# Miniprotein binders against Pentatricopeptide repeat-containing protein At3g56030, mitochondrial: the designs that were tried, part 11

Target 1, 310 residues: Pentatricopeptide repeat-containing protein At3g56030, mitochondrial, of Arabidopsis thaliana (Mouse-ear cress) (q9ly43)
Amino acid sequence: STVNPNPTASPGRRTCVEFDNLIFKAGSSGDFEAVRRLLNSRVVNACFNTTATFKFLTNTDSYSSSLEDLRRILPQTDAGYTRKHSYETLIARLCKLGRIDDALVLINDMAIGEFGLSTCVFHPILNTLTKKNRIEEAWRVVELMRSHAIPVDVTSYNYFLTSHCYDGDVAEASRVLRKMEEEEEGVMSPDTRTYDALVLGACKSGRVEAAMAILRRMEEEGLSVLYATHAHVIGEMVESGYYALSVEFVMAYAGKDKRLDEENLGSLASKLIKRKRFKEAKMVLKEMSVRGLRMGDALREFHEKNVLQS

## First folded at step 16 (miniprotein)

Design B52 (from B48 with L67M)
Fold by ESMFold2, look of step 16:
Structure B52 (fold): chain B 310 residues (1-310), chain A 120 residues (1-120)
Amino acid sequence: as target 1 above (310 residues)
Amino acid sequence: SPEEVEHLLKQAMRRIEKLAEELEQLSKNLGDENLQEAAEDLYMAFWFIYFALRLVRKGDTEKALEMIDLAMKYLEEAAKKLQEAQDKTGNEDLSQAADRLKQAAQELRKAISQLREQLS
């Protein structure tokens, strides 16, 4: 009943890319009734909205009225998942465009329309504000969440933790941890992103032993320790001038996963060479050789010239 | 009891956070970099007490004790830096801060004692 496929569509189902392309054409031409129909139809075809769905909305003058047209037609989409996801996707697009006030207008639209305002709708707003270091505004958004009786979740707090720890501000990170502890009398549990942020904060504070202990806690909780977590820690140690500590870090984790070891030691060696820390780089390359770890061509040439021939 | 250990850990967390804030202010007022480093040690202790509190709630007493031991080591590092600043200046606010640090350490020692009784 709610299906209205384009009569020119290919046999079989449209892809998510095809739906995004159709919405782009319709929105660009001002056919927002078609946009509404396509938003409904794609969900019936198991093609959920993507980061490309509202790409026709930009900050240029030729598209200045598109948001108001979207505000008109979104309430007319199918109730439930379709409408909620359309709002969520549009809010994320506005955040990417830097239009936070417009995103908050959509929050209000959802509240007035009773369209199922929830914590996840606020996530892109909090993420954008904290990444831009607009911390006071981000806390005002948290107060807005509370005014709508919307719970603040661990993901929301993680945006603050990551921002503070990126700056090495362990004082502010500690205040966020205390707030997390106070939520529901300590029911809120730290997750992978919480641990990742605290590891980064300890490293930025120059306290690698603390970072290592936190990483061990993460492993003991059975949480996935991502390559990105290791790479970020390695990068921050080198950028902060903790060259000997960076070597200790990769060596402490070496021996558990050969491909991870190749990436961590290789990445560290390359970063040390770039910063002209040749003594430390030679130590890492010698260890790679002893362990039988594969080197990329550039590292192999450096190793042969500077380690084997010296 | 588990509830008493949680109370001790929460009390230590609040005391340590307030003390760290005081050391940051004193660092600014006195121009002493060691006091800033001591405050950062206290924040590390705060983080490990946070983990210990969560482990107590899960009933993982052995791992909770490991976290409290780490917190105690960071309190000791802060105490060393605080003593050095006190020796340089003779400032009475630093003496009061040292006393508050000892109080936090005693709260953690009480928590350790109760957790070890739970293991027996």
Scores: ipSAE 0.810, ipTM 0.945, lowest interface PAE 0.5, mean pLDDT 87
Fold by ESMFold2, last read:
Structure B52 (fold): chain B 310 residues (1-310), chain A 120 residues (1-120)
Amino acid sequence: as target 1 above (310 residues)
Amino acid sequence: SPEEVEHLLKQAMRRIEKLAEELEQLSKNLGDENLQEAAEDLYMAFWFIYFALRLVRKGDTEKALEMIDLAMKYLEEAAKKLQEAQDKTGNEDLSQAADRLKQAAQELRKAISQLREQLS
């Protein structure tokens, strides 16, 4: 135990990395009272938990009892944000270790202790289960959320949608949409991640015109059409053999943002060249030239030899 | 009325989802890949009806009509594939599926008619 704090301590503040390192050393040495104190003090210093905070907890034999010690000390952390975030961070760590059953034990601990379960505590569990294609278990977790009167949010449904659409399973994606519609009789609105998943699902199904319509729907809702979403659609369209539609899509958006145009047209041209779609690539490069868009060195050389000389 | 349009769209969504599941099963039973493609067209129609339903509730009648028109387009694509499978096999289950598809299309056409009255 510490008798007195140092009242003249250095004005320098610890970083989140420094707190994570201190917690690692304390947890590794079995000093869980120090872990508790550090979890409290880091919040006071505006250093919140990270994915590294519980890295001393592993699946090795040397750490097999550490979860039980953490279960003992976490209720003793400062009430409110500190305790809730400590549980959330530990649950996320357990999910990363593949220890879903242990994560659910922590959920029960929070429920019994009345520490304030919320939807965000369940997100790492749902994310991990859906990414591992353990869909039935993920739905049972949703049932657990409902049994605690925890709202199922659009983020929760998006984990299912993303998993199904990545697999090209538009049937299961549709069942998730039906469930989203039933949530509070359609009050839940799709967000950018919902649209991203549905765009991918439509692309994997070979329905690129549907994917473009979903992107237009997203724009009409005032949602940000992320740069990653454009690159995602372009890539899947080319991989699916929709070369003419990929050019049509990129041209429909050209003229809005020069940097976006340079990236989209350039990326499309490069992908078409890789696929030996030289006629389509030449069309894209001619358009880049007409619009005065910057080309990378490789594209410029291709353009000079194959477009300007023919 | 807006309540009747919402009812028609919800009914079409349920009918289309059930029909798509049926076509997937028939695709496996008959070995007809066009039926799987038809089911996927139906799921696209389902997605656009979902968007239409949300737009109706928001009062955006013009955009709702656009989504229903897209859904009708995919119902028509599914109908073509279903007709090809019927022509090949003469299977009675495919004839019943075609009737259910026509019922879903009728529900959407009623919704379109009511929404157009709202615009006029």
Scores: ipSAE 0.799, ipTM 0.945, lowest interface PAE 0.5, mean pLDDT 85

